# VHH binders against Protein FAM237B (FAM237B): the designs that were tried, part 11

Target 1, 88 residues: Protein FAM237B (FAM237B), of Homo sapiens (Human) (a0a1b0gvd1)
Amino acid sequence: DFEFQKGVLASISPGITKDIDLQCWKACSLTLIDLKELKIEHNVDAFWNFMLFLQKSQRPGHYNVFLNIAQDFWDMYVDCLLSRSHGM
Key: E = the ipSAE of ESMFold2; O = the ipSAE of OpenDDE; V2 = 0.75 times the mean of E and O plus 0.25 times the DockQ between their complexes.

## First folded at step 6 (VHH)

Design s59 (from m4 with A50Y; framework vhh_8k46_1; at its last look DockQ between E and O 0.64; V2 from the best seeds 0.00; counts 0 for: pae E 4.0 > 2, unsure alone 63.5 < 65)
Fold by ESMFold2, look of step 7:
Structure s59 (fold): chain B 88 residues (1-88), chain A 121 residues (1-121)
Amino acid sequence: as target 1 above (88 residues)
Amino acid sequence: AVQLQASGGGFVQPGGSLRLSCAASGFTFSDYYMGWFRQAPGKEREFVSYISWSGGSTYYADSVKGRFTISRDNSKNTVYLQMNSLRAEDTATYYCATDYLEWGSFTEDYWGQGTQVTVSS
């Protein structure tokens, strides 16, 4: 569910609710599963369910991990958008 | 039975260094994210650091970033915390914990016994 995915990240970047590039969103989500070595199903929904769990976890440190991954996601996503606008 | 044994704590002067170790047994160590936490008496437990199962990704609390380094050796079933530039504020009991991610969550975990770190002039 894409709307829930946007909701998860909105707390970190208020601008995330603007026009979303689905190709960049999917590519960055899947890439982070690999880069962060997450032992989850390799799909976009699994990534964002994991992110939601980290965001809402009561375990100390999970929110810090959430913030670090979210920042990496945002940086990659913005770079992806810039590449696509220059490539079109 | 899962066992986590933290060691390497001690008394050290400000600016000094310590290296903590956490030896693990009773589970497949290389399948787990590992973390370090600390708690001073009367204070809340504080996240210090996490490391991914291969060691490829590391995470730090802002209060220790740049001074502490987490690492692991899966052949020795051990996670380490190198603590440099120690300050009085780092005084706490340090302990390690697991996070088992195979289920797509952090629902499987275990907490080890702590080791005391005291930074005092």
Scores: ipSAE 0.242, ipTM 0.609, lowest interface PAE 4.0, mean pLDDT 81
Fold by ESMFold2-Fast, scan of step 6:
Structure s59 (fold): chain B 88 residues (1-88), chain A 121 residues (1-121)
Amino acid sequence: as target 1 above (88 residues)
Amino acid sequence: AVQLQASGGGFVQPGGSLRLSCAASGFTFSDYYMGWFRQAPGKEREFVSYISWSGGSTYYADSVKGRFTISRDNSKNTVYLQMNSLRAEDTATYYCATDYLEWGSFTEDYWGQGTQVTVSS
């Protein structure tokens, strides 16, 4: 559920709008699974459910992992948007 | 049963360095995130660092970024914490933990005794 996914990111990155680029969103989600070695299925829904798990976890360190991944996602997502606007 | 044995602690002066080791057994080490945690007298347990199962991703508490480096050797079932530029505030018992991102609770009995780090002049 895309609204759920946006909600997770919006918790630390306000200003998420309806103008989301779905290809960039999906590509970045799948890339971060591999880069962070998260032991989840290679799918967008699994990634964002895991992000919610990390955000709500009471275990020390999980929120640090959440913040790091969320920032990395946002950085990659912005780079993807710029690439698609002016890319070769 | 999971066994974790931390070692390498000791007494060091401010600005000094120590390398901690954690030898693991009883699980498929290369399938798990590994972490370091510490507890100073009278304080809550504090997260220090996590490392992904291949070592490709590392995470640090803000208080140790730039000073501590976590690493692992999957061939030896060992995780390490290189501690540089040590401060008095780093004085604590250091514990290693394993995390399938859904497993793990902290007890001294389960993880062993930890390893004591004391930073003082």
Scores: ipSAE 0.487, ipTM 0.724, lowest interface PAE 1.8, mean pLDDT 83
Fold by OpenDDE, look of step 7:
Structure s59 (fold): chain B 88 residues (1-88), chain A 121 residues (1-121)
Amino acid sequence: as target 1 above (88 residues)
Amino acid sequence: AVQLQASGGGFVQPGGSLRLSCAASGFTFSDYYMGWFRQAPGKEREFVSYISWSGGSTYYADSVKGRFTISRDNSKNTVYLQMNSLRAEDTATYYCATDYLEWGSFTEDYWGQGTQVTVSS
């Protein structure tokens, strides 16, 4: 669910409530599963369910991992948007 | 039983360096994230750093970014914390910890014996 995923990240970036690029969103989600070596199913829903779990646990370690991944996601997502807007 | 033994702490002056080690046993080391926490007297335990299964990903608290480097050697069941540019505020007992990040399952944090780091002029 696209709206669910936006809700997870909204706590970090309120601006995410705007329309998102689905292609960039999916690509970045999947890429981070690999980059962060997450032991989850390799799909977008699994990534964001995992992120939600980390966020809700609010354990210092888990929450810091959540923040780190979320920041990386945002950076990658923005880069993806910029690349697409430039026709790259 | 899971065992984590931290070592390498000591007394250093501000700007100095230390390298902590944590020897792990009692579990499949390469199947766990490894990390470091610290606790100063009168303060709560705080996250310092995590490293992923193979070491491909690392995480740091903002307070230590750029100064601390976490690494691991899975062949030796050991995780390390290189601490450079140490500050008085880094004074604490440092603990090694595990965190198994698996879909729908997180293990309880395992802590071992800590090692004292004291940064003072």
Scores: ipSAE 0.027, ipTM 0.446, lowest interface PAE 3.8, mean pLDDT 84
ESMFold2 (binder alone), look of step 7: mean pLDDT 77; pTM 0.769

Design s61 (from m4 with A61E; framework vhh_8k46_1)
Fold by ESMFold2-Fast, scan of step 6:
Structure s61 (fold): chain B 88 residues (1-88), chain A 121 residues (1-121)
Amino acid sequence: as target 1 above (88 residues)
Amino acid sequence: AVQLQASGGGFVQPGGSLRLSCAASGFTFSDYYMGWFRQAPGKEREFVSAISWSGGSTYYEDSVKGRFTISRDNSKNTVYLQMNSLRAEDTATYYCATDYLEWGSFTEDYWGQGTQVTVSS
């Protein structure tokens, strides 16, 4: 769901208004989280489940560490986009 | 029930160092993230640092990167915050927290009393 994904990206990276690259978003999210500690299989189902988890984490009185590393996430996401654009 | 006891705060001059400790009980410590938060007078609580259950991943607010180091000892059920090059703006009450209720999420329900750090000349 694009609207949900845009909302999540905007909350962790204020000022992003363009459509997200789902492969780069997934890769960056999983890279910022130790896969063993994520306790989740790296696949499409895992990606959607993680998105749903992040949506539920956006509520009053809760501070989610993954949502609060927005600058590091943005920098990694941009690097991913540039790598895919340039090719080699 | 989750119990967290922060300690190690005190009065220190700018440029000094302090080491905070958080003793945890009532849960399987090695299964959960641990974090440090602080609240300065007249400010909202802010995130300082977090460490994954294994110690393999650490996270820091930009203002403390390079100065503070979070670590944990799972054999002692303790998380630490080594604070170096302290500045007046680091003056706050420091709290430890865990993601016991929801992975990656530190609830503001109850973090205990915290430990006061005052940096002043």
Scores: ipSAE 0.204, ipTM 0.637, lowest interface PAE 2.9, mean pLDDT 72

Design s63 (framework vhh_8h63_2)
Fold by ESMFold2-Fast, scan of step 6:
Structure s63 (fold): chain B 88 residues (1-88), chain A 120 residues (1-120)
Amino acid sequence: as target 1 above (88 residues)
Amino acid sequence: ELQLVESGGGLVQAGGSLTVSCAASGFTFSDYYMGWSRQAPGKERELVAGISWGGSTYYADTVKGRFTISRDNAKNTLYLQMNSLKPEDTAMYYCATDYLEWGSFTEDYWGQGTQVTVSG
């Protein structure tokens, strides 16, 4: 889940997710939806809280378009962060 | 009253193209996510394409490279251009919006769908 993903990322790269990495965010937004269109605040905690909210508020028979798009965006963002952290 | 009216479906040969459209009324179309979902007999409903109010798009892997979603905010109309159609694309196609539940496309909406049948 997102809480688990947050914990794993923090353990791999302490502090890397405290603030939005603007370079990785911009790279991801060129291929996916940006944060403004998800209607969330511009910080990582707000994004994780939003993802958790979407996950908890799902009902059978409902497509959660924000969850699908945001999950793909988050995966790409995390991949970028880990790539940069590993390269350092 | 929110209304979504799909049209443009029909019978098409494999490898052919179709454009389906959705006329929206009763809400501020330009402010909401719009999408296309489909359901074949005996299968679950699948979101195939979505478009944000800013024009960012999502496509299911099954349709990437073949389908193009677009919106015309001046006409309150959503489109799905379907190219290189396959028999597996045969389904009822439904227009959806997140107006009823923010961030979610629900089964409870006013559209009746438009049937696309691909033979071949």
Scores: ipSAE 0.012, ipTM 0.302, lowest interface PAE 8.5, mean pLDDT 73

Design s64 (framework vhh_7yz9_2)
Fold by ESMFold2-Fast, scan of step 6:
Structure s64 (fold): chain B 88 residues (1-88), chain A 120 residues (1-120)
Amino acid sequence: as target 1 above (88 residues)
Amino acid sequence: QWQLVESGGGLVQAGGSLRLSCTASGFTFSDYYMGWYRQTAGNEREWVAFISWGGSTTYADSVKGRFTISRDNAKNTVYLQMNSLKPEDTAVYYCATDYLEWGSFTEDYWGQGTPVTVSS
């Protein structure tokens, strides 16, 4: 559910959460599972449920992990959008 | 059974450097995210840096460009190289584990801390 996923990142560039490029969104989610060495099921829903877990955790370290992954997601997602926007 | 032992703290002049070490025992070190936290008198414990199983790093804005976290899985040790130290870096520094696994509670294993004092 992309509405759910957008909600998780609402405080980070809310304007970019509209009209999601599904290819970029899914690709970035799956890539970050591998890049960040996350111990979760390799699918988009599992990734965003993990992000929600980190965001709502009472432990400051978990929220800092959330911020790190969220920042990297936006960097990768924007890069993907630029690639899709221009085509080749 | 598990433990984390910090070392390397001490007194240093502003602009100086220190390298903190944290040696782990009693668990599979290579499976854990490792982090450094610090606490000043009267304040909450503040996150400083963490490093993943494979060596990916993240830093608090207050230390970016000055501190470097690294790990040696063969020695079960995580390090914090602190350069360009400032008086505001004065704190007790703590090493912690933070195993991130979905669907399970993670326990933070904490060391006892090592004090760092930076003179003006």
Scores: ipSAE 0.013, ipTM 0.255, lowest interface PAE 7.3, mean pLDDT 77

Design s9 (from m4 with Y100T; framework vhh_8k46_1)
Fold by ESMFold2-Fast, scan of step 6:
Structure s9 (fold): chain B 88 residues (1-88), chain A 121 residues (1-121)
Amino acid sequence: as target 1 above (88 residues)
Amino acid sequence: AVQLQASGGGFVQPGGSLRLSCAASGFTFSDYYMGWFRQAPGKEREFVSAISWSGGSTYYADSVKGRFTISRDNSKNTVYLQMNSLRAEDTATYYCATDTLEWGSFTEDYWGQGTQVTVSS
């Protein structure tokens, strides 16, 4: 759920949700998806708009290879942010 | 109109190699993701590999990781699939595709003409 995961980030700290943590973002991008290659801005709203666009693009005859990868990316990114907020 | 022409298929023995090519026209090739898909008789079309605009990011199905390599040459408007260590289960018609309408989405209108790969002794 995209809105649920955005809500999880907001629950950690308002400051964390304003800016992408570039260290966590880079680590996740190297593993699953390189957002620089997608020409997406490094910010939460740009990423959510991209996710919403991918979900809306699911139509008969379409194959969306990146939707599952993007969901896995977000889960890893959230886990990284949670680890940092706890000092782990 | 978008045109994709796949080639390079053929007959090969298990353990052999083939290189597929897809020549693209009708769009700004360097601005779009390219992908390879395959379909065996009686099966659904499955994802094989994808490559980003510059070639900096690549993605592979688990069944082909470590054996197949996708690459592109933006100066030639061509995407390639190097297939090594081929297995009988790789036998399929291979298609190239692009998402010129929507990011990360491949439509049937943008599927290339298929090229047949047969792996048999």
Scores: ipSAE 0.217, ipTM 0.507, lowest interface PAE 3.1, mean pLDDT 77

## First folded at step 7 (VHH; framework vhh_8k46_1)

Design c2 (from s59 with S57D; at its last look DockQ between E and O 0.08; V2 from the best seeds 0.00; counts 0 for: pae O 4.1 > 2, unsure alone 64.1 < 65, grease 25.2 > 24.2, placed apart)
Fold by ESMFold2, look of step 7:
Formats: sequence, structure tokens, C-alpha cells
Structure c2 (fold): chain B 88 residues (1-88), chain A 121 residues (1-121)
Amino acid sequence: as target 1 above (88 residues)
Amino acid sequence: AVQLQASGGGFVQPGGSLRLSCAASGFTFSDYYMGWFRQAPGKEREFVSYISWSGGDTYYADSVKGRFTISRDNSKNTVYLQMNSLRAEDTATYYCATDYLEWGSFTEDYWGQGTQVTVSS
């Protein structure tokens, strides 16, 4: 769920707990499934379960992939927020 | 049986270049992320690079960004690591590995034999 999804990213971007825009959150999550060629179900919950898997994995390199995708998500999400508020 | 054979290592001077290759067999190569890892004497294995199924996305450790390039050729079941601007700190045994990620199902990762890279004056 949404609280779970926010928790997964909290270690990278604690400030994301404020005023989440669900439309931007959903759109960016689904877009990254395609951009990163993830072999997962095409829905938001699947994306964040995959992110949690990467974050908690003991395999070297999975955390690097997690951080990369999380940074891309954050950048896209912030851009989405800015476009909806017409710049700030 | 899964087989991964890394090759292309050698002795090279600082600033030089090497290209590593990893030939794969015994599995559907195009279903896997492929990766390079390295282990220096007395150190744990560390992540170097990953590449997605099609090669459309790549990941690098900070220590190698801008100097190393991962690529793959799915028609030859081979992953490559182009290593430029080599430094003494890059000296290690380099390993290739698989990573197959599927929603709700994760398989064991497989590791190849390593190839030695030695960067010294």
C-alpha cells in the first residue's frame, strides 16, 4: 500500500512523506517499470515490492540498482510535482 | 549446467585499457541481468557493473563510472566490460555473474570463473 511505498524510499528521501501527489507517484512508478525493463506485473504495488526486494537483498549490486532507480523516481516525481504546480 | 567463462584479463600499465569478455551457456541468456564484480586480495567481492536484459540500461559502481562500459551481445551469449583509464586500484580478479529477477520468483545467482587484471607500472 501507499504507506509501505513511502517507507521503502524513506532512507533516501525522508521529505517525501509530505503531501504526496498520488497521480505523480503512480505515473512515475509505472513509467520506471518500462524504462528499467523490469520483469514484473505492471502496477504500482509490484514496482514497490520489487524496490523493497532490492533494498533488502544480500546480493552485491542490488542496493546499487535500488539507489539508481530510487534517484530516477525522485527526480521524475519532483519534476511531475513542479509541472502540476506550474513551477516553483 | 550454467557456465560462465570470463576472459581478457592481463597485465597493463596505469592509464591503459582492457576488454573483458564473459561467455555464457546452460541458460536463456536474454532472460538475465548480467554483471561484473571484482575481488582484490584480502577484500570482499565488490560490485562493478550490471546490464539489463536487452542492454537498454546499465549500472556502475561510483569507483568505475566514466571509465568502464558494460555491454552485451545476446546473439553470442556474451557480456563485455571495456575498462579504460585503468588505475592500480583496479587490480583484482574480475567475475561475471547472472541475476534473474522475476516478480514473485527469484533464482540463485551464478558466478563464473574469474580473470585476473593487474595494473602496475
Scores: ipSAE 0.225, ipTM 0.606, lowest interface PAE 4.0, mean pLDDT 81
Fold by OpenDDE, look of step 7:
Structure c2 (fold): chain B 88 residues (1-88), chain A 121 residues (1-121)
Amino acid sequence: as target 1 above (88 residues)
Amino acid sequence: AVQLQASGGGFVQPGGSLRLSCAASGFTFSDYYMGWFRQAPGKEREFVSYISWSGGDTYYADSVKGRFTISRDNSKNTVYLQMNSLRAEDTATYYCATDYLEWGSFTEDYWGQGTQVTVSS
């Protein structure tokens, strides 16, 4: 559910577009699982379930981790969009 | 091994105060978030408060905001919960907890032995 996933990210990027690039979205999600060495199932749903867990946690440390990953995701996603727009 | 020992519970009248202590051992305090949960009879365990080491950030459950204050003493590896304006609904067994989040992993909670807090007239 991409709408749900956008909702999770909306806290750091309120201007996230209604229409996302699915290819970039999925690629970035999976890439971050590897880059951050997340011990979760290697799929997009698992990534965002993990993000939701961190966001909804009552523990401040979890939220900080959420913000860190979310920021990296956004940066990576934007770069992906830009690269694709240039025919890459 | 990580160990948490809570103390300071007791019987108080409504409006009274208690100060809980949690002494931690078996780990470096700076690597963890420390906090408190409580469980009343017949209810599920609920979050009360956490304090971070690095930033000193605190978080409180809505039900205790303005009444409870969490603090730490680094030299003693101890976390305190000052509970003021206690209410009957604060009656519960209070548990000290530590949360260690390794990057990329779900956290494992460490719990200490509970200390009973009873607020009754």
Scores: ipSAE 0.023, ipTM 0.296, lowest interface PAE 4.1, mean pLDDT 83
ESMFold2 (binder alone), look of step 7: mean pLDDT 76; pTM 0.767

Design c3 (from s59 with S57D T98A Y100R E108S; at its last look DockQ between E and O 0.64; V2 from the best seeds 0.00; counts 0 for: pae E 4.2 > 2)
Fold by ESMFold2, look of step 7:
Structure c3 (fold): chain B 88 residues (1-88), chain A 121 residues (1-121)
Amino acid sequence: as target 1 above (88 residues)
Amino acid sequence: AVQLQASGGGFVQPGGSLRLSCAASGFTFSDYYMGWFRQAPGKEREFVSYISWSGGDTYYADSVKGRFTISRDNSKNTVYLQMNSLRAEDTATYYCAADRLEWGSFTSDYWGQGTQVTVSS
């Protein structure tokens, strides 16, 4: 669920949930599965379920992984938005 | 049986360096994130560092960023922690751990025996 996905990231960047570009969102989610070598199903829902798992985990270190991946996602997403603005 | 054998601890002066090693056996090493944790007397075990399956991504607690470097050698089933600019507050027993970091499948969590690091002036 897209609202769920936005909620996970909003915990770091309040206000991100406005005017989301779905193409960039999906592309960045799938790309991170490959770049981070995640052992999950290759789809957007699986990525964000994994992100929630990390965010809510009581195991030390999981939140640090979550923050790192979330920052990488945000950076890629912003770059994607900028590229689409120049190409539109 | 799964074994994680940490070594390389010792006594060091503030500002000094140590390199910890953790040899792994009994599981497919390349399928796991490897991590370092530490525990000082009277404190809870805390996260120090993680490294991804291939070694392409590394993660650090804020207290050790810029001073510690995690690495791995999958051909030797070994994870390392290079500890530079050591401080008294780094004194602890250091443990290595293996974590599949995988949602939706069986997840295993293995812990090794610790190695003592003592930083004292």
Scores: ipSAE 0.216, ipTM 0.600, lowest interface PAE 4.2, mean pLDDT 82
Fold by OpenDDE, look of step 7:
Structure c3 (fold): chain B 88 residues (1-88), chain A 121 residues (1-121)
Amino acid sequence: as target 1 above (88 residues)
Amino acid sequence: AVQLQASGGGFVQPGGSLRLSCAASGFTFSDYYMGWFRQAPGKEREFVSYISWSGGDTYYADSVKGRFTISRDNSKNTVYLQMNSLRAEDTATYYCAADRLEWGSFTSDYWGQGTQVTVSS
């Protein structure tokens, strides 16, 4: 559910509710699973379910992890958009 | 048996520095996030810092950013917390923790005994 995924990230970037490049979104989600060495299923839904888990968790520190990964995702996503716009 | 043995606490004046260490044993150290928490008298235990498995990512509570640095040496099964520019409000018992991520869950599996840090003039 792409709308669900957008909702998760919307808490840190309200502008994400605008047009989304699905290719970049998916690629970045999967890449971060590897980069962060996340022990989850290697699919987009699993990534964002995990992100939601961290976001909603009451465990101290989890939200900090969420924010960090979310920021990395955003940076990577923006970079992907720019690259695509340049024909890369 | 799993052990997390923290050390390095003590008394320091404001502006001083301490370096905490936590030696781990009884589990695969590199499979865990390592973290520090602290609890001041009359307050709840709070997050201080995490470091990822390989040390590639670090996380800090806002209250300690820029002052505290977490690091780890997987060859020594040890996590460290360098605490600089200490403040009175940093006074607390500091606890080492080991968290793991497994298939959508991220939980603290192990806690160490606390080491006291007291910042006072």
Scores: ipSAE 0.503, ipTM 0.791, lowest interface PAE 1.0, mean pLDDT 90
ESMFold2 (binder alone), look of step 7: mean pLDDT 78; pTM 0.775

Design c4 (from s59 with S30D S57D Y100T; at its last look DockQ between E and O 0.06; V2 from the best seeds 0.00; counts 0 for: pae O 6.7 > 2, unsure alone 61.7 < 65, placed apart)
Fold by OpenDDE, look of step 7:
Structure c4 (fold): chain B 88 residues (1-88), chain A 121 residues (1-121)
Amino acid sequence: as target 1 above (88 residues)
Amino acid sequence: AVQLQASGGGFVQPGGSLRLSCAASGFTFDDYYMGWFRQAPGKEREFVSYISWSGGDTYYADSVKGRFTISRDNSKNTVYLQMNSLRAEDTATYYCATDTLEWGSFTEDYWGQGTQVTVSS
């Protein structure tokens, strides 16, 4: 559910209200699993379930991890959109 | 090897109750979070609830708040999910998972086999 996933990032990315490019969204989700060496299933759902977990966790440090990953996701996602718009 | 064994699923009528259990073996959860996920047919897997080792920190998905209660018995290294006032939309395969100390982690190794919950009249 991309609406749910958008909600997770809404606090840090006002532009998330725009229509999602599914290709970029999925690619960035999967890429971050590898880049961050996340110990989760290598699929989009697992990534966002993990993000939700971190966001809602009361454990110290988890929210900071969430913010870090979320920011990287957004930056990567925007770059993906720009690249696609240029035909690259 | 870490093993999570979920049990307690079954068939119930709407309004009924079930209690899921997740027993861990080959691993202790003394500093971990334990949680439940579920996946209905044709739907994405969704987070349901988690609890800290101390039991002091809990979280519930909005869809289950007020109806589900997560708890732990540390002496048994087991996490429970008491599910009351069950609804048809609660029908799903329920999975137990654990968080690691450094990251929230839901590797396949840290996920138990699913237990089916079917709510139907």
Scores: ipSAE 0.016, ipTM 0.236, lowest interface PAE 6.7, mean pLDDT 83
Fold by ESMFold2, look of step 7:
Structure c4 (fold): chain B 88 residues (1-88), chain A 121 residues (1-121)
Amino acid sequence: as target 1 above (88 residues)
Amino acid sequence: AVQLQASGGGFVQPGGSLRLSCAASGFTFDDYYMGWFRQAPGKEREFVSYISWSGGDTYYADSVKGRFTISRDNSKNTVYLQMNSLRAEDTATYYCATDTLEWGSFTEDYWGQGTQVTVSS
């Protein structure tokens, strides 16, 4: 399930598939469900299934939504990594 | 039945402004993302803007970002597009549409009749 999730985001950040911080990954996924008010189940798998849906949709505009949410996820994830690296 | 009625189009010179409205009926308006799309003759419809259910998130095509503003009034079942700094390339028929953003393609996405926007000297 986790490898599938990484695959979805790898299209915009190819380096993301190495040593993933799972805590940051899960926290950022769940936080975006709340912040974006997504109409999906509140769990990590649901978030990434929704992201895949947007990425592969043929409907005009869905890819733009995908890119915006993916960028927000990446920014939050990197911030999470930095905070954990500098914490004790 | 579901109805979407776009209005507010017209003729305007480059640099001018227009405000489009889309009145919606026949469904629970605040369960849907609302969007604007446009189509010039001989071209496919292209994305212009989306707005989330509550209006808390907005999305724009790069070609209109900074010039167009989408908004909604859920008490009036209406979505708006404020169009500023209009350019000739903005000339098109503008359509509003619904979207639930559920997994898989929806059979029941709706499009209204368009409103013509013409930008020329």
Scores: ipSAE 0.205, ipTM 0.608, lowest interface PAE 4.4, mean pLDDT 81
ESMFold2 (binder alone), look of step 7: mean pLDDT 75; pTM 0.754

